# VH-VL binders against Serine/arginine-rich splicing factor 11 (SRSF11), part 20

Target 1, 81 residues: Serine/arginine-rich splicing factor 11 (SRSF11), of Homo sapiens (Human) (q05519r33to113)
Amino acid sequence: EVIQVTNVSPSASSEQMRTLFGFLGKIDELRLFPPDDSPLPVSSRVCFVKFHDPDSAVVAQHLTNTVFVDRALIVVPYAEG
Short names: E, the ipSAE of ESMFold2; O, the ipSAE of OpenDDE; V2, 0.75 times the mean of E and O plus 0.25 times the DockQ between their complexes.

## First folded at step 18 (VH-VL; framework fv_canakinumab)

Design w1 (from v4 with light chain R53K K93R; at its last look DockQ between E and O 0.96; V2 from the best seeds 0.82)
Fold by OpenDDE, look of step 18:
Structure w1 (fold): chain C 81 residues (1-81), chain A 118 residues (1-118), chain B 107 residues (1-107)
Amino acid sequence: as target 1 above (81 residues)
Amino acid sequence: QVQLVESGGGVVQPGRSLRLSCAASGFTFSRYAMHWVRQAPGKGLEWVAIISFRGSNEWYADSVKGRFTISRDNSKNTLYLQMNGLRAEDTAVYYCAKDQYMSGFDYWGQGTLVTVSS
Amino acid sequence: EIVLTQSPDFQSVTPKEKVTITCRASQSIGSWLHWYQQKPDQSPKLLIKYASKSISGVPSRFSGSGSGTDFTLTINSLEAEDAAAYYCHQYYRYPWTFGPGTKVDIK
C-alpha cells in the first residue's frame, strides 16, 4: 500500500504530488523529501505515498517511466519498518 | 488518433437536470484523469470538474459543488457529467478534456451546448 | 483561488508582426502555467506547457516565457491562421483556473 517515487522534479511540491497520485486512488499519507520548505535548492526529490486501497499502489507502479514535469518517474513498492 | 465526442446537451428550464456524455477513443482511457471545462457564450474557459483514473477521486469547482457529479465507465470509455439543479449561469458549451499528467489538457472534444432558460 | 489576469484583452495585428500576450498570477505558481489557443468556432488547443515547453505540432513561431507570477506568450511572426483567443491556465493549485483570455484579430 506504500510506494516510493524517485526522480521527482524539484518543481513539484507535495501538493502537486498529492494531485498526481490522487489520480491513482485515495491517499492516506504522502511525504516529500526534501520538504517544500527546504532552504536549499535540490536537483531531485523522493516521495512516499500510502494509498488507502492496496490496489492503487499496484497501479501506481505503472507510472514508472512516465514523464512528470521534466523527468521520468520511478515508482516502486516500499516496505515500511 | 485521440477522439473525444461530447453529447447530451440541449435546452432545459432552471431547476431541471441533464446528463452529458463524452465518448473517448484512441488512447488507454483508464490511465488518464478526465476533465469537464465549460465556456459561456462569448466568454472564457471555466474549469468544472476532474475525475481520477478509476473514479475514486473527484474534484469540483465551487460553482457546481453539490449540483454536478462527474463519473466514468472505463469499460465503455465514457465520461459523464450529471447536472442537477441547473441555473441560467450554467448555460455554456461543455467540453470534455484529457489530462496528460498535469502537463495540461492535451485533447479536447468539440463540446456540447447546454442552454438553461425559462 | 489563484486568479489569472491577461493583457491585453484584445489586439488587432498586421500579419508578420510580433504579438505579445501577458498573463499574471495572483501568487507565485512557479512554472505551472499552460497556454491554450482557441480559434473561432473550435475547441481549445494546448499550445505551450509549463510556461515555456513546446508542444508537438505547434509552429515554432509560438513561444512562452516567465515564472512565478508573470508570464508571456509570444508569436514571433503572426500568420493569418493565428487569429484566435489565447488563454493561460494554472495547474499549480486547486481549483485550477484560466485567465480571461486575449483575442487576437488580423488587420
Scores: ipSAE 0.888, ipTM 0.958, lowest interface PAE 0.5, mean pLDDT 96
Fold by ESMFold2, look of step 18:
Structure w1 (fold): chain C 81 residues (1-81), chain A 118 residues (1-118), chain B 107 residues (1-107)
Amino acid sequence: as target 1 above (81 residues)
Amino acid sequence: QVQLVESGGGVVQPGRSLRLSCAASGFTFSRYAMHWVRQAPGKGLEWVAIISFRGSNEWYADSVKGRFTISRDNSKNTLYLQMNGLRAEDTAVYYCAKDQYMSGFDYWGQGTLVTVSS
Amino acid sequence: EIVLTQSPDFQSVTPKEKVTITCRASQSIGSWLHWYQQKPDQSPKLLIKYASKSISGVPSRFSGSGSGTDFTLTINSLEAEDAAAYYCHQYYRYPWTFGPGTKVDIK
């Protein structure tokens, strides 16, 4: 299953997001928007994480309202269809 | 109050094994990644290993890969370090440390001394 | 692997004077740097997070600055209890390394 993580600090790159969400379980795929190499100035980022074990995605939603860097994360299920 | 208490250190001969324990209390242990950090006598801090919230991921310093295994038992609020093939350069105080969502290690134990000597 | 260096190795400072400790990273780490204090015979204590962010319970005389490769820890008016070793720690990229430490003593 895939989770959507919003309200992500612009100081967090894909490397830090892989580390943080790796605390929940093995990650099959992670995408951060804007990507690490984007020159665009942003006030926040959005990250999508697919876990190997769907139970990790359920547990990861408990990170909602957890302060990461300077702001509270919002972690919700994401379905692509 | 948060407490971390290491145990299992001692004097061992090179090539032998030790198992360290870290008893945690005062926080929801299963919600945090945990680290081992060591400090050789008169030297600085060296990161050793980290384990994920439920033990599904582990990372190690190159100096200990293949010899040390980090593990945890969330039902006992206990972190472990299995140390095999010990060498003189593994002599250190070993600390367990709580990871505050990558913002630093906010709580440390008092450490347990491991001495590897013939 | 990201190497951290610290300067000076050791300094002896008159009470109430300013202490400056530098940490330099071998590549840019943004603000992913934390500072620790270790008093004699004690465990390390987190002092500054994210290069410059304060931590509750740490005296305001401690401050951090820097980004990228160059970072500074400052003690604006040294107290006797601040005699300790100070370590920087990068949390940018595995493996997460510490600097070699700076010892601060009272003259």
Scores: ipSAE 0.646, ipTM 0.908, lowest interface PAE 1.5, mean pLDDT 92
ESMFold2 (binder alone), look of step 18: mean pLDDT 94; pTM 0.954

Design w2 (from v4 with light chain I55F; at its last look DockQ between E and O 0.95; V2 from the best seeds 0.82)
Fold by OpenDDE, look of step 18:
Structure w2 (fold): chain C 81 residues (1-81), chain A 118 residues (1-118), chain B 107 residues (1-107)
Amino acid sequence: as target 1 above (81 residues)
Amino acid sequence: QVQLVESGGGVVQPGRSLRLSCAASGFTFSRYAMHWVRQAPGKGLEWVAIISFRGSNEWYADSVKGRFTISRDNSKNTLYLQMNGLRAEDTAVYYCAKDQYMSGFDYWGQGTLVTVSS
Amino acid sequence: EIVLTQSPDFQSVTPKEKVTITCRASQSIGSWLHWYQQKPDQSPKLLIKYASRSFSGVPSRFSGSGSGTDFTLTINSLEAEDAAAYYCHQYYKYPWTFGPGTKVDIK
């Protein structure tokens, strides 16, 4: 029920990511790297999202190639542990 | 082309309920969040509510929390707004609007007027 | 909530003149600010997204700028069909809010 999202715009905060993937389902956990409070400018971020419902993770993968802010997202399943 | 058509508006007394519908076409309805936005006569826009793709998440403006319920039927390409405990200040044109992955509301319906008056 | 204010409330402008509308956010919202145009007796239409990116079909005379707390919508050369209300909208943080609007009339 975990996905990895790459090619995330640096203009997107964890809150915006939570909102976006909240459109897919209830989120148990979300991590964004680098974090919002990172002092250094970044060109791209990576987001990990754990959905409450595993089906949401499957649906979320359909967001691959969807433009968010200024770039196309890449959403893949992420193996835990 | 994208089309959103609201219906269900009318005149009701305070305390009564009303259910609005929004029929969507021209896009894959289940892949987009949907909004309700209202506009009181002669006033500005006020965001009312949003619903996720499959209806698993909802957010509401404080002004309508506990009274309004946003829902959707993706098999019918229809968005709903159940309005309970209506107040005079709920009088407005209610628009359904399509969300484009947070890039704004790229399409709006023509709106349906709700008038709450004793 | 994030409060958006706009200036001016109303502006009557001669055609071909430049129009400037300001939107201010109560806190920094980066570029998460969109602009809508609402002509009389019509529904709102998306005009500018992310502060400065024109939506499809928007005439080149419209432009947006700004970041953080201060944003500007500019109509470089006003046309009669531009008579409308203009609203800024923040999609930065829930609850999502609109500015009070700026009404532009043609002299």
Scores: ipSAE 0.898, ipTM 0.960, lowest interface PAE 0.5, mean pLDDT 96
Fold by ESMFold2, look of step 18:
Structure w2 (fold): chain C 81 residues (1-81), chain A 118 residues (1-118), chain B 107 residues (1-107)
Amino acid sequence: as target 1 above (81 residues)
Amino acid sequence: QVQLVESGGGVVQPGRSLRLSCAASGFTFSRYAMHWVRQAPGKGLEWVAIISFRGSNEWYADSVKGRFTISRDNSKNTLYLQMNGLRAEDTAVYYCAKDQYMSGFDYWGQGTLVTVSS
Amino acid sequence: EIVLTQSPDFQSVTPKEKVTITCRASQSIGSWLHWYQQKPDQSPKLLIKYASRSFSGVPSRFSGSGSGTDFTLTINSLEAEDAAAYYCHQYYKYPWTFGPGTKVDIK
């Protein structure tokens, strides 16, 4: 099960996102946009996380409105089609 | 008020085991990652271990990996550190610390002393 | 692992004077650096998060700056109660290491 995380501080790289969402459970896959090595200037990032245990994805949505670094995260389910 | 209270420290011979406990109150324990951090007498701080909200992930410093096990019981609001194969270099005050979503360790216990000597 | 160094190791300072403590990281850590204060025989307390943001209840005389590899904690006008050890801590990459500490004493 995949979650979409938006309103992510540009200060957070994939390393920090793996750490934060690793607090919820084992991560199978994580993608951050723009990527860590992108030269793009950004004001926010979007992150997609696939957990090993689907229950972790449900619990992770409780992080919506949690301030991470300098702004509140938005964590919602994502269904890739 | 958030409180963290460590216990289980003492004097122990090398090679023996100890289990530390940290009783938590004043916050929703199951919504936070928890750490152990130690400080040898007269020395600096050393991070030891972290456990995820529900105990599904654990990370350890290399110096303790394979010997120490962090765990938690969310129904008892208690964090644990099982320390096996203790060595003289494990002598330290052990603190439990609350992780505020990677913004720092916002609350610490008062620590429990572990002394490993003959 | 990421190594943090701090300077000076120790300084003795007259009250009301400015204290500057530096922390250097062995690789870039962005702004993923936090500062802690530890008074004698006490547990550490969070002072500054993300290099420059004061934690709740921290006196305004404390400030932090820097990013990348070079970071500074400043006590603008030292008070007697500020005698303590000060530690930087990187939360950039596992394992999350502390600096060796800087002891500040009152002269």
Scores: ipSAE 0.654, ipTM 0.910, lowest interface PAE 1.5, mean pLDDT 92
ESMFold2 (binder alone), look of step 18: mean pLDDT 93; pTM 0.948

Design w3 (from v4 with heavy chain Q100E; at its last look DockQ between E and O 0.94; V2 from the best seeds 0.79)
Fold by OpenDDE, look of step 18:
Structure w3 (fold): chain C 81 residues (1-81), chain A 118 residues (1-118), chain B 107 residues (1-107)
Amino acid sequence: as target 1 above (81 residues)
Amino acid sequence: QVQLVESGGGVVQPGRSLRLSCAASGFTFSRYAMHWVRQAPGKGLEWVAIISFRGSNEWYADSVKGRFTISRDNSKNTLYLQMNGLRAEDTAVYYCAKDEYMSGFDYWGQGTLVTVSS
Amino acid sequence: EIVLTQSPDFQSVTPKEKVTITCRASQSIGSWLHWYQQKPDQSPKLLIKYASRSISGVPSRFSGSGSGTDFTLTINSLEAEDAAAYYCHQYYKYPWTFGPGTKVDIK
């Protein structure tokens, strides 16, 4: 039920990511790296999203190649542990 | 071509209910969030509600929370707005709008007029 | 909520003149600001996204600029068909809000 999202625009905050993937389903946890309060400029970010419903994680993978803000997202399943 | 067609508007008395529909075509409906936006006569735009791809999440403007319910039937490519406890201030043209992954509402219907009057 | 204001409320402009519309946010929203055009008796139309990014099919005379709290929509040379209301819209933070609108008439 966890996905990894790469090629995330630096213009997108954790809140925007939560909104975007909230479109896929209820989110239990979301982490964005580097975090919003990072002191240094960022060229790209990585986001991890844990969905309440595992089916949402499957559907979220269809967002691969979807342009978000200014770049195409890459969404893959992420194995914890 | 993308098309959104609202229906269900009309004249109702305060306290009554009304259900709006928005028929979508020309795109994969289930892959986009959908919005309702309203516009009182001679006034500006007011965001009303949004619903996620599969209807698992909803957000509402404070002005309609507890009274309005946004829903969708992806098998019918249809968006709905159930409006309960209608007030005079709910009088407006109601638009359904397609969300292009937060890059704005790239398609709008022509709207349906809801008039709440005693 | 984030409050958007616009200036001016209304302006009447001679064709071919430059039009400038300002939108101000009550807090910084980065570039999460979109512009819409609504012609009389029509539904709104997306005009500019992310403060300055063009939309396919929109004439080049329309442009947007700004970031943070202050944004500007510019019509470089007004055409008669540009008579409309223009609204800014923030998609930065829920609840998503619109500006009050600016009405542009043709002299």
Scores: ipSAE 0.903, ipTM 0.961, lowest interface PAE 0.5, mean pLDDT 96
Fold by ESMFold2, look of step 18:
Structure w3 (fold): chain C 81 residues (1-81), chain A 118 residues (1-118), chain B 107 residues (1-107)
Amino acid sequence: as target 1 above (81 residues)
Amino acid sequence: QVQLVESGGGVVQPGRSLRLSCAASGFTFSRYAMHWVRQAPGKGLEWVAIISFRGSNEWYADSVKGRFTISRDNSKNTLYLQMNGLRAEDTAVYYCAKDEYMSGFDYWGQGTLVTVSS
Amino acid sequence: EIVLTQSPDFQSVTPKEKVTITCRASQSIGSWLHWYQQKPDQSPKLLIKYASRSISGVPSRFSGSGSGTDFTLTINSLEAEDAAAYYCHQYYKYPWTFGPGTKVDIK
C-alpha cells in the first residue's frame, strides 16, 4: 500500500513527486524527506507514497532503475514495524 | 520504432462533439502517461490533458475542464479525447504525446486538425 | 499558472552565426524546463531537457543553460535545417505551460 522511493534527486520537490507517482494512481499521502522548505543541502531525498489502490503500489515498483532527473530511482514496498 | 497516429479530426459546428483517437505502437503503451497538446493555426502550443498509466488519474487545462475527457484502452494501445461543447477557440491541430517520466514529450504524433466553425 | 515569455519573437539569421533564444519564467522553476523545435509543417521535437541536458540524436550545436527564472537556448553555428519555431516548456507545476515561441529564419 505504501512504497519507499530512494535515490531521489534533490531537484525534485513534493510537487514533482506527486506528479510522477500520480502516473501510477491516486495518491492518499506523500511525504518527502527532507521536506520542500528545508534549507539543508542534501545529495538525495527519500519519498514515501501511500496509494489509494494497492495495485498502484505494485505497479510503481517497476519504476526501480528508471532515471528520474539525474539518477535511477529505487522503489520498494515499505513495511512499518 | 515509436509511432503515434492521431485520427478523428474534422469540421464541426459550435456546441457539437468530436472524439479523437491516437494509435500507439513501438513501445509498452501501458507504462507511460500520455498527453494531448493542441496548436491553434499560426499560434503556439497549449497543453490540454494528461492520463496516468492505467487511466486512474486525469488532469486537464482549465480551458477544457468539464468539456473534454481523456481516456485510454491499454488492450488496444489507444489514447482518446472526447470533446464536448466545442467552441471556436478549440480550433487547433491536436497532438498526442508520450511522457518520458517528466523529462519531456519525447514522441509526438503528426496531429489531427479540428475546426469549429459555423 | 506559470507564465513563460520568450525573446526575441523572431530572428532572421545568416548561416554559421550564433543564435540565442531566451525564456523567462514568472516564478522559479529550478531546472524543470524543456526545449522543443518545430520545423514548418511538422510536429514538435524534444531538443533539450532539464534546461541543459542533451538528447541523443540532437546535433551538438544545440545547447541549453539557465535555472530558476532565466533560460537560454543556443545554436552555436546556425544551419539551414535549423529554420524553425522554438518553444520552452515548464514541467515544474501544473498546469504545464509553453512559451509563446521564437521563430528563426535563414537570412
Scores: ipSAE 0.578, ipTM 0.902, lowest interface PAE 1.9, mean pLDDT 92
ESMFold2 (binder alone), look of step 18: mean pLDDT 93; pTM 0.951

Design w4 (from v4 with heavy chain H35N K65E; at its last look DockQ between E and O 0.94; V2 from the best seeds 0.82)
Fold by ESMFold2, look of step 18:
Structure w4 (fold): chain C 81 residues (1-81), chain A 118 residues (1-118), chain B 107 residues (1-107)
Amino acid sequence: as target 1 above (81 residues)
Amino acid sequence: QVQLVESGGGVVQPGRSLRLSCAASGFTFSRYAMNWVRQAPGKGLEWVAIISFRGSNEWYADSVEGRFTISRDNSKNTLYLQMNGLRAEDTAVYYCAKDQYMSGFDYWGQGTLVTVSS
Amino acid sequence: EIVLTQSPDFQSVTPKEKVTITCRASQSIGSWLHWYQQKPDQSPKLLIKYASRSISGVPSRFSGSGSGTDFTLTINSLEAEDAAAYYCHQYYKYPWTFGPGTKVDIK
């Protein structure tokens, strides 16, 4: 029901991630690590997205290997529990 | 090979309605967000609306919200703009544009002219 | 709403000279700025993405720089076919806005 997006450019904030994954469907929750207000320099970010419609999560996985900003995203289901 | 072709422009009186179409080919239409952008004669570009891959989300410029509706039919590779309550300031060339995952609008149609006057 | 301004409004430039166009944002937009070229009577074309990244098929004489609020498009040796309007476009935050344009003509 949740996807994990890794290899996210550190230049992308939660605003841009919400816009990009909003193209796939309505988002119930989005979390970006480290968060927007963190000053810590990192080489990449991780984003978790929960869609209102589970079909959006399936379609979102097609973005794996899509270059976003400067690097290819990895989009996989997050179903540990 | 990517082609976007707008149609449905014309001359119409204020307060009337018009529907624009954009026929898409040469790419997998359902994998991209689509935009309408307009340009009044002799003026700059103004973003109008964007629609998500499957039509579940739409965003509008303040100048058109409540009057214009963006939609798409992925089975027909067609983007639409329903324009209600047209005003003189809506006079423009209307372009459809393919959204390349927020990296810019990489393909544009040739545009269709909408003229609102009495 | 993020307002973009461009300077100058208009330039008339001798061929082979350098052209510089500035875009300024009303708040920081990181590198979320794209440039478009629109030749007379034509549709816009994407020229530069993410402030400075090249687009396949765009001549190398076009380059972009900047981040935050100040951005520059440079044409390092103007050709006759470069006579056009140039627009910056922010994709940082809804509503996504264009600059007012800079028109470049050949002297």
Scores: ipSAE 0.657, ipTM 0.910, lowest interface PAE 1.5, mean pLDDT 93
Fold by OpenDDE, look of step 18:
Structure w4 (fold): chain C 81 residues (1-81), chain A 118 residues (1-118), chain B 107 residues (1-107)
Amino acid sequence: as target 1 above (81 residues)
Amino acid sequence: QVQLVESGGGVVQPGRSLRLSCAASGFTFSRYAMNWVRQAPGKGLEWVAIISFRGSNEWYADSVEGRFTISRDNSKNTLYLQMNGLRAEDTAVYYCAKDQYMSGFDYWGQGTLVTVSS
Amino acid sequence: EIVLTQSPDFQSVTPKEKVTITCRASQSIGSWLHWYQQKPDQSPKLLIKYASRSISGVPSRFSGSGSGTDFTLTINSLEAEDAAAYYCHQYYKYPWTFGPGTKVDIK
């Protein structure tokens, strides 16, 4: 039920990521790295999303290569541990 | 080609209900969030509601929260807006609008007019 | 909510003249601002996304700039067909809001 999203635009905040993946399903947890309060600009960020419904995680993987803001997302399943 | 066609508008009295529909075609409906946006006569645009791809999440403007319900039937490529407890200030042209992953609403229907008056 | 304002409310412009429309947000929204054009008796049309990014099929005379709180839509050389209302739209934070609009008429 957890996915990893890479190639996330630095222009996207955790709130925008929550909105985007909220379109896929109910979210139990979302973490964005570096966080929104990071003092230094970054070129790319990574997002972890835990969905309430495992099916949402499967559907979310279809967003791979979907352009979000200014770059194509890469969405893969993530094994916690 | 993408097409969005609204229907269901009309004249109703305050307190009554109305259900709008939006028939979508020309794209994979279930892969996009869908919006309702309204425009009172001679006024600007007001976002009303949005629904997730499979209808698991919904967001509403405060002005309609608790009265309006956005829903969708992906098997029919149709978006709905159930409007209850209609008020005069709900009078507007109602547009369905496709969401392109938050890059704006890239396609709009022609709109359907809802008039609430006694 | 984030409040968007626009300036001017209305302007009448001679064809081939440059048109500038301003949108201001009540708080910083980065580049999460889109512009729409609505011609008389028509539905809105997405014109610019993310403050300055072009939309396929939109004439190159339309451009957007700005970030943070201040944004500008520019029509480099106004055509008669550009008579319309123009709206800014923030997708930064729920609830998503539109500016009040700017009406552009042709002299």
Scores: ipSAE 0.913, ipTM 0.966, lowest interface PAE 0.5, mean pLDDT 97
ESMFold2 (binder alone), look of step 18: mean pLDDT 93; pTM 0.947

Design w5 (from v4 with heavy chain S30K; at its last look DockQ between E and O 0.96; V2 from the best seeds 0.81)
Fold by ESMFold2, look of step 18:
Structure w5 (fold): chain C 81 residues (1-81), chain A 118 residues (1-118), chain B 107 residues (1-107)
Amino acid sequence: as target 1 above (81 residues)
Amino acid sequence: QVQLVESGGGVVQPGRSLRLSCAASGFTFKRYAMHWVRQAPGKGLEWVAIISFRGSNEWYADSVKGRFTISRDNSKNTLYLQMNGLRAEDTAVYYCAKDQYMSGFDYWGQGTLVTVSS
Amino acid sequence: EIVLTQSPDFQSVTPKEKVTITCRASQSIGSWLHWYQQKPDQSPKLLIKYASRSISGVPSRFSGSGSGTDFTLTINSLEAEDAAAYYCHQYYKYPWTFGPGTKVDIK
């Protein structure tokens, strides 16, 4: 239901992440770290996405190694605990 | 090798409906969001609608929301645009376009002309 | 909604001269701007992505620059086949709008 997306370009804000992962399905929650309003320079971001439909989370993992902006995404299941 | 071919355009009276189709080949259709973009004769480009990989999300330009419906059939590699309540302002060439993960529309069809006139 | 403006709306240019086309956004869009070329009677073609990044198969005479609100497409040495309309497109925020276009013709 929840995926972790790493190696996210700093030029991608929460808006772009919601758009890209919205291509997989309806998003219930999305969190980007550092957040959009962080004052610190960043070299990459991490994003967590909770989909309404768990099948969207499975399909989203196929975006691993897809170049988004300038670098290949890593998309894996988020194991809570 | 990537091909997008639109069809279903024609001349219709205001208030009528048309359904456009876009046949896709040469790529894994179900892995890409798809758009409709239109261009009135002699005018600029206007984004119309986008549909997600599996059709679970759709977004529309305000000018067509409530009248147009984008859809897709991934088993047939086909994108659709159902256009209801057509108006003269909808007269345009309609292109389907492939979304390359927000890096732009990398492939476009040849377009199909819709003319709405009395 | 983010409004894009382009200038000039039309220019007629001597071959081999430099062409500059500007696009301005009504609010900052970072580098989330793409350029398209549309030759007469043809479909649009993606020319520059993310404001300044080249596309395989696009001649090196085409370049893009800018970020935030002000963007420029440059054709370093105009060729006859470059006669076309040029559109900027923002992919920053829904609804994703196009600029009104700049028509470039050869003198």
Scores: ipSAE 0.632, ipTM 0.908, lowest interface PAE 1.6, mean pLDDT 92
Fold by OpenDDE, look of step 18:
Structure w5 (fold): chain C 81 residues (1-81), chain A 118 residues (1-118), chain B 107 residues (1-107)
Amino acid sequence: as target 1 above (81 residues)
Amino acid sequence: QVQLVESGGGVVQPGRSLRLSCAASGFTFKRYAMHWVRQAPGKGLEWVAIISFRGSNEWYADSVKGRFTISRDNSKNTLYLQMNGLRAEDTAVYYCAKDQYMSGFDYWGQGTLVTVSS
Amino acid sequence: EIVLTQSPDFQSVTPKEKVTITCRASQSIGSWLHWYQQKPDQSPKLLIKYASRSISGVPSRFSGSGSGTDFTLTINSLEAEDAAAYYCHQYYKYPWTFGPGTKVDIK
């Protein structure tokens, strides 16, 4: 029920990511790297999202190639542990 | 082309309920979040509610929390707004609007007027 | 909530003049600010996204600028058809809010 999202715009905060993937389903956990409080400028971010419902993770993968802010997202399943 | 058509508006007394519908076409409905936005006569725009793709998440403006319920039937390409405990200040044109992955509401319906008066 | 204010509330402008509308956010919202145009007796229309990014089908005379708390919508050369209300909208943080609007009339 975890996905990895790459090619995330640096203009998107964890809150915006939570909102976006909240459109897919209820989220148990979300982590964005680098974090919002990172002092260094970044060109791209990576987001991990754990959905409450595993089906949401499957649906979320359909967001691959969807433009978010200024770039196309890449959404793949992520193996935990 | 994308089309959103609201219906269900009318005149009701305070405390009564009303259910609005928004029929969507011209796009894959289940792939987009949907909004309700209202506009009181002669006033500005007020965001009312949003619903996720499959209806698993909802957000509401404080002004309508506990009274309004946003829902959707993706098999019918229809968005709904159940309005309970209506107040005079709920009087407005209610628009359904399509969300384009947070890049704004790129399509709006023509709106349906809800008038709450005694 | 994030409060958006706009200025001016109203302005009457002669065609071909430059129009400037300001939107201010109560806190920094980066570029998460969109602009809408609402002509009389019509539904709102998305005009500018992310503070400065153009929307397909919108005339080039419309432009947006700003980041953080201060944003500006500019109509470089006003046309009669531009008579409308203009609203800024933040999609930065729930609850998502609109500015109070600026009404532009044609002299």
Scores: ipSAE 0.901, ipTM 0.960, lowest interface PAE 0.5, mean pLDDT 96
ESMFold2 (binder alone), look of step 18: mean pLDDT 93; pTM 0.952

